# Designs tried in a protein design chat: VHH binders against b0bn94. Part 17

Target 1, 137 residues: b0bn94
Amino acid sequence: AEVQQLRVQEAVDAMVKSVERENIRKMQGLMFRCSANCCEDNQASMQQVHQCIERCHAPLAQAQALVTSELERFQDRLARCTMHCNDKAKDSMDAGSKELQVKRQLDSCVAKCVDDHMHLIPTMTKKIKESLSSIGK
Short names: E, the ipSAE of ESMFold2; O, the ipSAE of OpenDDE; V2, 0.75 times the mean of E and O plus 0.25 times the DockQ between their complexes.

## First folded at step 12 (VHH; framework vhh_7nfr_2)

Design n1 (at its last look DockQ between E and O 0.60; V2 from the best seeds 0.00; counts 0 for: pae E 5.9 > 2)
Fold by ESMFold2, look of step 12:
Structure n1 (fold): chain B 137 residues (1-137), chain A 127 residues (1-127)
Amino acid sequence: as target 1 above (137 residues)
Amino acid sequence: QVQLQESGGGLVQPGGSLRLSCAASGFTFSSYAMSWVRQAPGEGREWVSYISSSGSRTYYAKSVKGRFTIARDNVKNTLYLLMDSLKSDDTAVYYCARGPWYYEWSSGKYKVTFDYWGQGTQVTVSS
């Protein structure tokens, strides 16, 4: 369980860091430069400057929402798999299996959930990067 | 600071119904998946139900599926558990918990387990 938690955490962290470096950080830099330019127009009203800045922030907000949505989908699928493992462990306990045996069965079930879902990460990463490349067109 | 406060527990007869509430504050509630977890006397905790941040996806432990309903109100920052057809083995302290499995942009980390818990509300099913 703790080992599987670390495996998933590290794999997802690496994927998001890749997306950040490749797409998100560039968008953040553009957002700040765009926002600074909004402030350089001495002829603009305060309301016009605020609206300009709001437009500059939209692409980054969209990108973060997209990544968050895809991570939520992955998270939901993995959670359902591990809840099923907990159900099977409870069934085994109710049927009279020994606690140590049940714990080993539960650990194996969760490990399989993690293995199966970690194989989905490359496909999820590709989908995210393709979708991010279209933001701001 | 993150705060979760459960309410709505009590004594109920077998076959009865009860509605639990969890008031959330100190974080953007609508951005986080939430769960109900219970602990019976002398036992470990049991994951009861899960709801996604938008409320569009729900999951239930086999022991409660078809009898319990999880819901959330992202305007009122409140999580609910509707419990029907209660049995004696549903007797437990019920906790509202944030998580599991969520990404936190501020820390750059994907969280794999529950990070905040409420104080719990007692549900007792007996005749």
Scores: ipSAE 0.058, ipTM 0.464, lowest interface PAE 5.9, mean pLDDT 82
Fold by OpenDDE, look of step 12:
Structure n1 (fold): chain B 137 residues (1-137), chain A 127 residues (1-127)
Amino acid sequence: as target 1 above (137 residues)
Amino acid sequence: QVQLQESGGGLVQPGGSLRLSCAASGFTFSSYAMSWVRQAPGEGREWVSYISSSGSRTYYAKSVKGRFTIARDNVKNTLYLLMDSLKSDDTAVYYCARGPWYYEWSSGKYKVTFDYWGQGTQVTVSS
């Protein structure tokens, strides 16, 4: 199980790093520059400056929320699959199956879960990047 | 350091109820999915329940579905497991686990695993 989790971890980490480099980091830069510009308006009231900065932060906040949401959805699907494996294992044990056999089946089931979901990562990545590209425009 | 501390376990009769709590510290609790895992005597660990970081998504093992409720208070950094209609088969040590996924923007950490566990709390269901 640990090995399987590591596989997913590495794949997701790579995806997140890619998204960070290509999308989030740029948006962060824009946010900071935008905010700095807000502060340079000496004619603006405190309220106006605050509102300006809030507007500057909105795209990044939206982007972060989107990425988090997609990751959560992905893990949720994987979790459901894995939990289903556990349910099967429990059922097998209750049915009198040998522990070692059940363990092997569980490991195999979890491995399949990971395999199946890892295949979704490229598509998820594409979707995230496309969505992020439309934010703030 | 990351700490998870379970509490609320005890001895109850079949049909009874318990509420487990897990106090979390040493990390941004609201950024992490959390889970309950139990281990009965002579058995392997069983994934009991999962809750997403925001609490918007919850899932349960078939064996506890409809009886257990997982919840969290991100302000109090606490995870809960409400256990109703307890059965003898629910007897186990219950563990609070961080995972199987978390993402922290502030630290740049991304995990897809159970990386921390509490010491567990004993739940015994017996007449």
Scores: ipSAE 0.298, ipTM 0.652, lowest interface PAE 1.9, mean pLDDT 91
ESMFold2 (binder alone), look of step 12: mean pLDDT 80; pTM 0.793

Design n2 (at its last look DockQ between E and O 0.92; V2 from the best seeds 0.00; counts 0 for: pae E 5.4 > 2)
Fold by ESMFold2, look of step 12:
Structure n2 (fold): chain B 137 residues (1-137), chain A 127 residues (1-127)
Amino acid sequence: as target 1 above (137 residues)
Amino acid sequence: QVQLQESGGGLVQPGGSLRLSCAASGFTFSSYAMSWVRQAPGEGREWVSYISSSGSRTYYAKSVKGRFTIARDNVKNTLYLLMDSLKSDDTAVYYCARGPYYYEWSSGKYKVTFDYWGQGTQVTVSS
């Protein structure tokens, strides 16, 4: 069960790194450059400069919230799948199945949960990147 | 330093109710999914319930669904388990646990295990 948990952790970590490098880091750079440009407007009032800077920060905040929301949904689905595996293992133990057989059944069930959810990562990644590309339009 | 402290356990008659609390400190509570896990005497640990970081999604083991309710208060940094219609089979030490599936923005890493546990609180249901 620990090795299956590490498999999904590594896959999601790789996806997040990809999204950070391709989208988030660029948005963060744009945010700082946008904010710097706000400060170069000699005709703007203090309030106008502050409002300009706040507008520059909004797209990155939206992007981080979007990624967090998608990861939470993925986390929730995988948690439910593995809880179902635990329920099945407990049912088998209560029915008198041998402990070794139950452990093998549990391991197989969790491995299937991980495999199924890892197949969803490419689609989730594409959805995230498409949604991020539309921010700041 | 992450700290989780359970309270609210005790002795209760079958059909009774209890509310467990878990006070959390040393981390940004609202950024983490939380769980309740129990261990009956002589048995392994059983994952009882899960709640997402915002509290918007909850899941329950089949053995407790419809009888137990997980909740959180992200202002008070407290996790709850409301237990109704208690049965003798619910007798166990109940642990508050952080995880198992969460994302940490500060490290940029996705973590998939229960990484912190409380000391546990005893719930005994007997006639």
Scores: ipSAE 0.109, ipTM 0.517, lowest interface PAE 5.4, mean pLDDT 83
Fold by OpenDDE, look of step 12:
Structure n2 (fold): chain B 137 residues (1-137), chain A 127 residues (1-127)
Amino acid sequence: as target 1 above (137 residues)
Amino acid sequence: QVQLQESGGGLVQPGGSLRLSCAASGFTFSSYAMSWVRQAPGEGREWVSYISSSGSRTYYAKSVKGRFTIARDNVKNTLYLLMDSLKSDDTAVYYCARGPYYYEWSSGKYKVTFDYWGQGTQVTVSS
């Protein structure tokens, strides 16, 4: 089960790295340049500069929230599946199945959960990237 | 450092109720899904309940569904487990656990495992 968890973790990490590299990093750059420009306005008050910088940060904050939200939905689905596997395992044990057999069944069930959900990652990635591309326009 | 501390366990008669609490510290509590896991004597750990980081989604093991309620207060950094209609089979050490699935934007980490556990609190249901 742990090996299966690592699989999905690695896949999600790879997705996040891709999103960071292709989308978030660029948004960070824009945020920094925007903020720098705010600071170059010598006629602006302290409050105005602060407000300007806050506006500069808004797209990135939205982007981070979006990614987090999508990942949360993903992990919730996977959690449901895994919990279902656990319920089955418990039922098997209660029915008198051997521990080793139950463990194997559990591992198999979790593996299926991971496989099924890993197939969702490309679509999720595409959706995230498309949504991120619309931020700030 | 990350800390989880359970409380609220005790001895209760069948049909009784308990409320467990888990005080969290050392991390952004609101960023992580949380779970309750229990272990009865001589048994393996059983995943009891799951709550999403925002608290908007909750899930329960079949064995406790309809009787237990998981909740969280992200302002107080506290996880709760309301246990009603307790049965003898609910006797176990109950652990608060961070996970199993969470993403922390600040670190860029995504994990599908319980990475932190409390010390546990004993719940005994007996006549």
Scores: ipSAE 0.069, ipTM 0.505, lowest interface PAE 3.2, mean pLDDT 88
ESMFold2 (binder alone), look of step 12: mean pLDDT 81; pTM 0.802

Design n3 (at its last look DockQ between E and O 0.03; V2 from the best seeds 0.00; counts 0 for: pae O 6.2 > 2, placed apart)
Fold by OpenDDE, look of step 12:
Structure n3 (fold): chain B 137 residues (1-137), chain A 127 residues (1-127)
Amino acid sequence: as target 1 above (137 residues)
Amino acid sequence: QVQLQESGGGLVQPGGSLRLSCAASGFTFSSYAMSWVRQAPGEGREWVSYISSSGSRTYYAKSVKGRFTIARDNVKNTLYLLMDSLKSDDTAVYYCARGPYYYEWSSGKYKITFDYWGQGTQVTVSS
């Protein structure tokens, strides 16, 4: 089960890095340039400059929120699956099954959970990137 | 009380080798999976390697696969990390950690973590 945890962590990390490199980093650049432009308006009031900068930050904030939301949903689904595995394990123990057998069943169940959810990561990534591409337009 | 103590870090040239050790105490070492995690300057922690409680199963991050070897001695309560062909990018503080563990949604965060850590040992790869 622990090996499966490393697998899913690596997959998620890779996805996040991909999204950061291809989408978030660009949005950060835009935000900084936009904000810099706000500061160059010598005719603007302090309030106007502040509002301008806030507008510049909005897309990035939205992007980060979107990614976070997707990751939370992913984790929730995976957690529910693994919790179900744990429940089954407990039930088996209560039924008098051998500990080693229950452990193997649990490991197998968790492995399946991880496998099934790892298959969702490419689709999730695509969805995230598509959504991010529409932000600010 | 659970204790993990790393050793073996140091300065080494690129292409060199190091052997890290982690002395474990305060728990049944042979009952727990163990991991090495590293943190480079200015970067987040990176899960480097995993070894099962019995040592029969191992896993490596892509970045170290083929160069690092994780091992354990359950009689000596010691975890090892053999690092060969070291690169500058391997420069980091290396931590011994017990785990990993899944954490429930109660935290409201996707989290795979470890329950105990050592103090870490510095590995510096530089010419």
Scores: ipSAE 0.021, ipTM 0.297, lowest interface PAE 6.2, mean pLDDT 88
Fold by ESMFold2, look of step 12:
Structure n3 (fold): chain B 137 residues (1-137), chain A 127 residues (1-127)
Amino acid sequence: as target 1 above (137 residues)
Amino acid sequence: QVQLQESGGGLVQPGGSLRLSCAASGFTFSSYAMSWVRQAPGEGREWVSYISSSGSRTYYAKSVKGRFTIARDNVKNTLYLLMDSLKSDDTAVYYCARGPYYYEWSSGKYKITFDYWGQGTQVTVSS
């Protein structure tokens, strides 16, 4: 549903923006300063400068991978919940329920999936920020 | 531009097997979750299977679990559906779809719906 799209999108956008502003942006700034320092060694070879810059990116890459992994886990659980709703709707159709009733049941089931999973976002956010702080040290 | 092209459909006997492929282009395939969705004549679209962007997590509708396997090759930008123990109820047009529930770092947006679909490939299971 379009309304369920907006609800989840707004909640996840807010969470990621908070994580980006409070943690990832700081790491990105450190990465750029670190990279600039790599370029100041006039005795370094081209390969040495590239390797230096690559090392500077590692903390940011780790941070983005962590957030991506947690979002993937959230996405997996929500997708499984909504697929279960589709299964129940198919069962109701096969049992002879009217199309309008089945649509209402499906919409309600998906809305419940979203409600339940949105309640988990604050805890997920706290876990992510705590983990990112360990990387950013 | 985003392009999804399915192939591998056809006519098969009950109990048979098919392998569907979906070639993806015009986007960073490895950044998006992908799904297979099917539509039998006169029915709505049914979400068949889901695979995460990395391929680490998969999910299946009750009607196909244990018989179908979704896979992806992020080097070849190809999505697969291995269909075993096919039944007449599996007769449908099968669509490759991008989504749902992916996150895009460049825009900072989370998508909850399928935003692109292939043209579909027909699978017919009959004796």
Scores: ipSAE 0.047, ipTM 0.476, lowest interface PAE 5.9, mean pLDDT 83
ESMFold2 (binder alone), look of step 12: mean pLDDT 83; pTM 0.824

Design n4 (at its last look DockQ between E and O 0.26; V2 from the best seeds 0.00; counts 0 for: pae E 6.4 > 2)
Fold by ESMFold2, look of step 12:
Structure n4 (fold): chain B 137 residues (1-137), chain A 127 residues (1-127)
Amino acid sequence: as target 1 above (137 residues)
Amino acid sequence: QVQLQESGGGLVQPGGSLRLSCAASGFTFSSYAMSWVRQAPGEGREWVSYISSSGSRTYYAKSVKGRFTIARDNVKNTLYLLMDSLKSDDTAVYYCARGPWYYEWPSGKYKVTFDYWGQGTQVTVSS
């Protein structure tokens, strides 16, 4: 079960790194350059400069919220799957099944959850990148 | 430093109610999913309930569904577990935990485990 959980962790990490490098980091750079430009207005008040900077933050904030939302949906599905495995293991223990058998069944159940959900990652990645491309336009 | 502190445990009669609280500090609470986990004497830890970072999604173990309610206050950085219709089988130390499955910004890591735990609060349900 630890091996299978490491597999999905590495796959999700790779997906997140790809989204960060290809989309988020670029937007972060734009935010900093936009913010620096806000500071160059010699006639702006302190309040106007702060407000300008806050507006520059909006695209990155939107992107972070979008990625967080999609990851929450993925983790909700995986969490539900693994929690059903926990329920089944508890039921088996309460019914008198031997501890070693229950542990093996639990490990197999979690491994299946991981396998099933790893197949969702490519589609989720594509959806995230398409949605991020629409921010600002 | 990340800190999680549970409170609100105690002795209660079967059928009674109790509200647990978990005060969080040292991190951006609203960015993390949170869970309650319990451990009965001589048993392993059992996941009880989960709440998403925004609070929009909640899940419960079969043994507590319909009796327990998880909630969070992202302004006060506090996690709650409202326990109703308590049974002797609910006797355990209850922990709040950060996770599982959370997105860590800006590192970009997606983690599958509980990385921080409270010290726990004892709940005892007996006649």
Scores: ipSAE 0.038, ipTM 0.422, lowest interface PAE 6.4, mean pLDDT 81
Fold by OpenDDE, look of step 12:
Parts: sequence; structure tokens; C-alpha cells
Structure n4 (fold): chain B 137 residues (1-137), chain A 127 residues (1-127)
Amino acid sequence: as target 1 above (137 residues)
Amino acid sequence: QVQLQESGGGLVQPGGSLRLSCAASGFTFSSYAMSWVRQAPGEGREWVSYISSSGSRTYYAKSVKGRFTIARDNVKNTLYLLMDSLKSDDTAVYYCARGPWYYEWPSGKYKVTFDYWGQGTQVTVSS
């Protein structure tokens, strides 16, 4: 089970790093430059400068929210799958199945959950990147 | 460091209600899914309930579905478990946990694995 956790975590971490490097970091740079430009407008009121900076931050905020949402969805799906495995195992035990058999089934079920969800990560990554690329346009 | 601290446990009669709380610190609480896990005497740790980072999604073990409600306040960094219609079988130490990622079944008793746990709070349902 620990191995399964590590697999998922490593895959997710890799995805996050990729998204950060290819998308978020660039957006951060844009945000800072945009904000700096706002501050250079000597004719603008304080309110206008503040509004300008807020506009500059909006894309990054949206990006972070999007990534968070996708990760949340992913974790939710995995959680549902593993919870289902747990329920099945409990039901089997209650039905009088042998512990060793139930353990094997549970392990297999969880492994399948992890495998299935890991297979989704590339597609999820692509979707995230595509969505991020459209932010701010 | 990550810290989780449960509270609200106690002795109740069957049919009674309790509300557990879990105070979280040391991490961005709103970024993580949370769960309640319980362990009855002589049993493994049982996954009780799950709530997504935003709180928009919740799930329950069959044994508690319809009776328990998980909630969170991301401003207060607090996780809650509202327990209604309590049964003797609900007697256990209840843990707040960050996650989960997977289950394991050691020695015929299954448990949920999470990356961080609280110390637990005792819930006793007895006449």
C-alpha cells in the first residue's frame, strides 16, 4: 500500500512541477511585470493603481484555482475508489470470507484504483496546461 | 510542522449525538482533503468520512452513512464530524487525518493510511 501511495504522489508531484515550470512560473512573471507597470503610472489614482494590480493578479489566481480544482477532483476520484475497496473488504469479512483472501482482494482493488488513476494524470496534465494557456487572453 | 488535534469526544447514550472537531495547523488546510478515521477496541482503523479540500465533496463509510456529517471551515482551519443516531458500534477513538491515499490490511484488520494523524478523541456510546 505504501508503494501505491508513493506512486501516486510521485506522479502528482511531477505533474505539479511540470505545470509550475511551464505555465505558472510564466504567469507569475507576467503578473509581477504587469503590477510594476501599474505602479509606474504617475497619473493614476491610488484606486486605479490598486485596480490595475488586481487585474494583474487575476490570471494567476485563476490558474491556481484551476490547478487546485483539478487536483481536488483527482483526489476525490481516488478516494471514492479506495473507499469502495474498503467497503467491499468489510462486507466480505462480514460475510465470513477468509482474512487472507479479503486482504488480497483489497490490495488488488486498491492497486487497480491507483493504476487507473495514474493513467488519468497525463490527460489531466494536458487539460490543465491547455486551460492555463487560455487564461488571460 | 503539521498538527491535528481532535476534540469533542465523550460518553453518550445510544441515539445520542456528538460533534467532533479537529484543529489543523502547520499547513495550508484549505489545500488538502481531510478524513475522519476511527478505531474500535481490538479492531483496525476504519475510514469513516472524507471531505474534499473545498468541502464540496463528501463521502461516508456505509456504516455511518446517513448518520454522520463531515464538514470543514477553511477559515478556521477546522474539520468537523457531526454524529447523530449514535450506536454502541460507534464506540471508538476517532482520528482526524489528512488524506487519504490508500488502504492497507494488516493482520486481518484493515486500516486507512494517511500522511498525518491527530492523537484521537474517545467516543463511547453506552447505555
Scores: ipSAE 0.027, ipTM 0.392, lowest interface PAE 4.0, mean pLDDT 87
ESMFold2 (binder alone), look of step 12: mean pLDDT 80; pTM 0.800

Design n5 (at its last look DockQ between E and O 0.28; V2 from the best seeds 0.00; counts 0 for: pae E 5.6 > 2, SAP .716 > .668)
Fold by ESMFold2, look of step 12:
Structure n5 (fold): chain B 137 residues (1-137), chain A 127 residues (1-127)
Amino acid sequence: as target 1 above (137 residues)
Amino acid sequence: QVQLQESGGGLVQPGGSLRLSCAASGFTFSSYAMSWVRQAPGEGREWVSYISSSGSYTYYAKSVKGRFTIARDNVKNTLYLLMDSLKSDDTAVYYCARGPFYYEWSSGKYKVTFDYWGQGTQVTVSS
């Protein structure tokens, strides 16, 4: 089961790196260049420069919020699935089931949670990248 | 550089209340789910409660549901556990932990997939 937990963490790490390199980093570069261009108008007021820069940051802020929200949803689903397994195991113990049987049931429940959520990572990654591509033109 | 520091433990009578705090530093607190985990004398670590990074989702172990409340303040970078109706079975060291975890029946301990832990704060419930 520790091997499966490491696999989930490695897959999420790879997804985050992929999204950062392929999408977020490019948006961040555009945001900085956009912001720098705001400063090139020597006739702009201080307030006009600040407003210009604020507009430059909007796409990156939206992208970061999207990724954060999707990660929160994924992690919550996995945590709830795993914690529900623990609750079911405790209920079986309280009902008098044998300890070895309860242990096997718990292990199977957790393994299924991990497998189900591992299968979701590629789809989640694709959805995130597609959604990010639609932000900022 | 992740640091988690618990406080607020102590000795309390059955039926009493305590509030635990966990000060977080060295990471973007609002980006991480947080949990409270406890370890009773001679036992493995037991998950107590979970709260998502935004605070929108909370979950409690059956043994504490209805008595404990998890909360977070993402401005102050602080995690809380409000403990009411305390029982002697609640006597344990309480740890602040970053992330999700699961219980491993084979070892009788909680395993943490990608978390950091605090030093713990002692809660003792006795007459």
Scores: ipSAE 0.097, ipTM 0.469, lowest interface PAE 5.6, mean pLDDT 80
Fold by OpenDDE, look of step 12:
Structure n5 (fold): chain B 137 residues (1-137), chain A 127 residues (1-127)
Amino acid sequence: as target 1 above (137 residues)
Amino acid sequence: QVQLQESGGGLVQPGGSLRLSCAASGFTFSSYAMSWVRQAPGEGREWVSYISSSGSYTYYAKSVKGRFTIARDNVKNTLYLLMDSLKSDDTAVYYCARGPFYYEWSSGKYKVTFDYWGQGTQVTVSS
């Protein structure tokens, strides 16, 4: 089960790295340049500069929230599946099944969960990237 | 360092109620899904309940569904488990666990395993 969990972890990590490289990093650059420009206004008050910088950070904050939200939904789905596997395992044990057999069934169930949800990652990635691309427009 | 500290366990009669707490420190609590896991004597660990990082999603093992409520306060860095209508079969050591699925934006880390556990708190339901 742990090996299977590592599979989905690696896939999600790869997705996050892709999103960071293609979207988030660019947004960070824009945020920094925007903030720098705020600081170059010598006629602006301290409050105005601060507000300007806050506005510069808004898109990145939105991006962070969006990615987090999508990942939360994903892990929720996977969690439901794996918890269901756990319930089945418990039921089997209560029914008198051998521990080793139950473990194998659990591992198989979790593996299926991982497989099924890994197929969602490309679609999720696309959705995230599309949504991120619309931020700031 | 990551720390999870359970509290609130004790001895109760069947039908009674308990509220467990888990104080978290050493990490961005609000970025991680949390779970309660219990272990009865001579049995394996049972996944009891799950709550997403924001608290928007909660799930329960069928054995506790309708009786237990998982909650979290991300300002207080605390995880809760409200246990109502307790049964003898609920007797176990209850652990607070980080995971199994979590993403921390600040670190860019995503994991699908329980990576940290508390020391556990004993819950005994007996007449």
Scores: ipSAE 0.109, ipTM 0.547, lowest interface PAE 2.6, mean pLDDT 89
ESMFold2 (binder alone), look of step 12: mean pLDDT 81; pTM 0.802

Design n6 (at its last look DockQ between E and O 0.83; V2 from the best seeds 0.00; counts 0 for: pae E 3.0 > 2)
Fold by OpenDDE, look of step 12:
Structure n6 (fold): chain B 137 residues (1-137), chain A 127 residues (1-127)
Amino acid sequence: as target 1 above (137 residues)
Amino acid sequence: QVQLQESGGGLVQPGGSLRLSCAASGFTFSRYAMSWVRQAPGEGREWVSYISSSGSRTYYAKSVKGRFTIARDNVKNTLYLLMDSLKSDDTAVYYCARGPFYYEWSSGKYTVTFDYWGQGTQVTVSS
């Protein structure tokens, strides 16, 4: 189970890093430059500067929220799948199956969960990047 | 440091109810999914219930579905487990666990495991 967890963790981590490099980091840069520009307006009131900075932060906030949302969906699906495996294991134990056999079945089930969900990552990544590309434009 | 502290366990008769609480500290509670895990005597740990960071998604083991309710208060940094219609088979030490899935923007860390556990609270269902 630990090995399976590491697999999906590494895959998702790689995806997030890719999204960070290609999308989020750029948006962060834009946000900082935008905010700096807001501060350079010596004729603006404090309120106006604050509003300007808020506008500058909005795209990044939206981007992070979007990524978080997609990750949450992914995690929830994976959790559901894994819990289903646990249920099956429990049922097998209750039915009198040998512990070692149940463990193998559980491991196999979890492995399948991880495999199935890992296959979703490329599509999820594409969707996230496409969505992020439209933010702030 | 991350801390999880369970409470609310005790002795209850079959059919009774208990509410477990887990006080969380040392991290931004609202950003992490949380879970309850229990371990009965002589058995392995069983994943009882899961709740997403926002609380919008909840899942239950088949053995407790319809009887237990997981909830969270992100303002109070507290996780709950409402246990109704308790059975003898529910006797176990109940653990609060962070995870199994979360992403932290500040560190860029993604985790697929229960990375922190409480000390557990004993629940005994007996006539």
Scores: ipSAE 0.309, ipTM 0.673, lowest interface PAE 1.5, mean pLDDT 90
Fold by ESMFold2, look of step 12:
Structure n6 (fold): chain B 137 residues (1-137), chain A 127 residues (1-127)
Amino acid sequence: as target 1 above (137 residues)
Amino acid sequence: QVQLQESGGGLVQPGGSLRLSCAASGFTFSRYAMSWVRQAPGEGREWVSYISSSGSRTYYAKSVKGRFTIARDNVKNTLYLLMDSLKSDDTAVYYCARGPFYYEWSSGKYTVTFDYWGQGTQVTVSS
């Protein structure tokens, strides 16, 4: 089951790194340049500078929230699938099945969970990138 | 350094109730999914309940659904397990665990495991 969990970990890491490189990093650079300009207005009040900086941060905050929301949805589906696998393994142990047999059954169940959810990653990635493009406009 | 500390265990009669607490420190608690895991004498660990980072989604093992409630307070950095209608089969050490399935922006890593555990708190249900 650790090999199957690593497959999900690597795939999600790669997807998020792609989104960071292509979309998030550019927005972060803009945010910092925007924020620096807010600090150069010698006539602005403290509140005006604060509000200026907060406006500069809004697009990045929206982008991170979108990615987080999609990841949470993916996480919830995986957690539910995996919880059912653990329930089945406990039922088998309680019924007296050998530990090695139960481990094999659990590993197969988790592998199915992973396979099913790996197919969702391309669609999730497309949705994220489309949503992030609208923030930059 | 990440630390998880459980409390609230004890001896209770069948049908009774307990509230377990887990104090979290050393990380931004509100960013992480959390779980309760238990281990009865001579048995393996059983994943009891899961709560998402925001608290908006919860999951329960079949053995405890309808009797246990997981909750979190992201202001106090505390995880809870409210245990009602306790049975002898609920006797176990209960562990607070961080995870699984969360993303860490600072490292760019998605975590699929329980990466930190508390020391556990004993719950004993006996008449």
Scores: ipSAE 0.370, ipTM 0.703, lowest interface PAE 3.0, mean pLDDT 86
ESMFold2 (binder alone), look of step 12: mean pLDDT 81; pTM 0.809

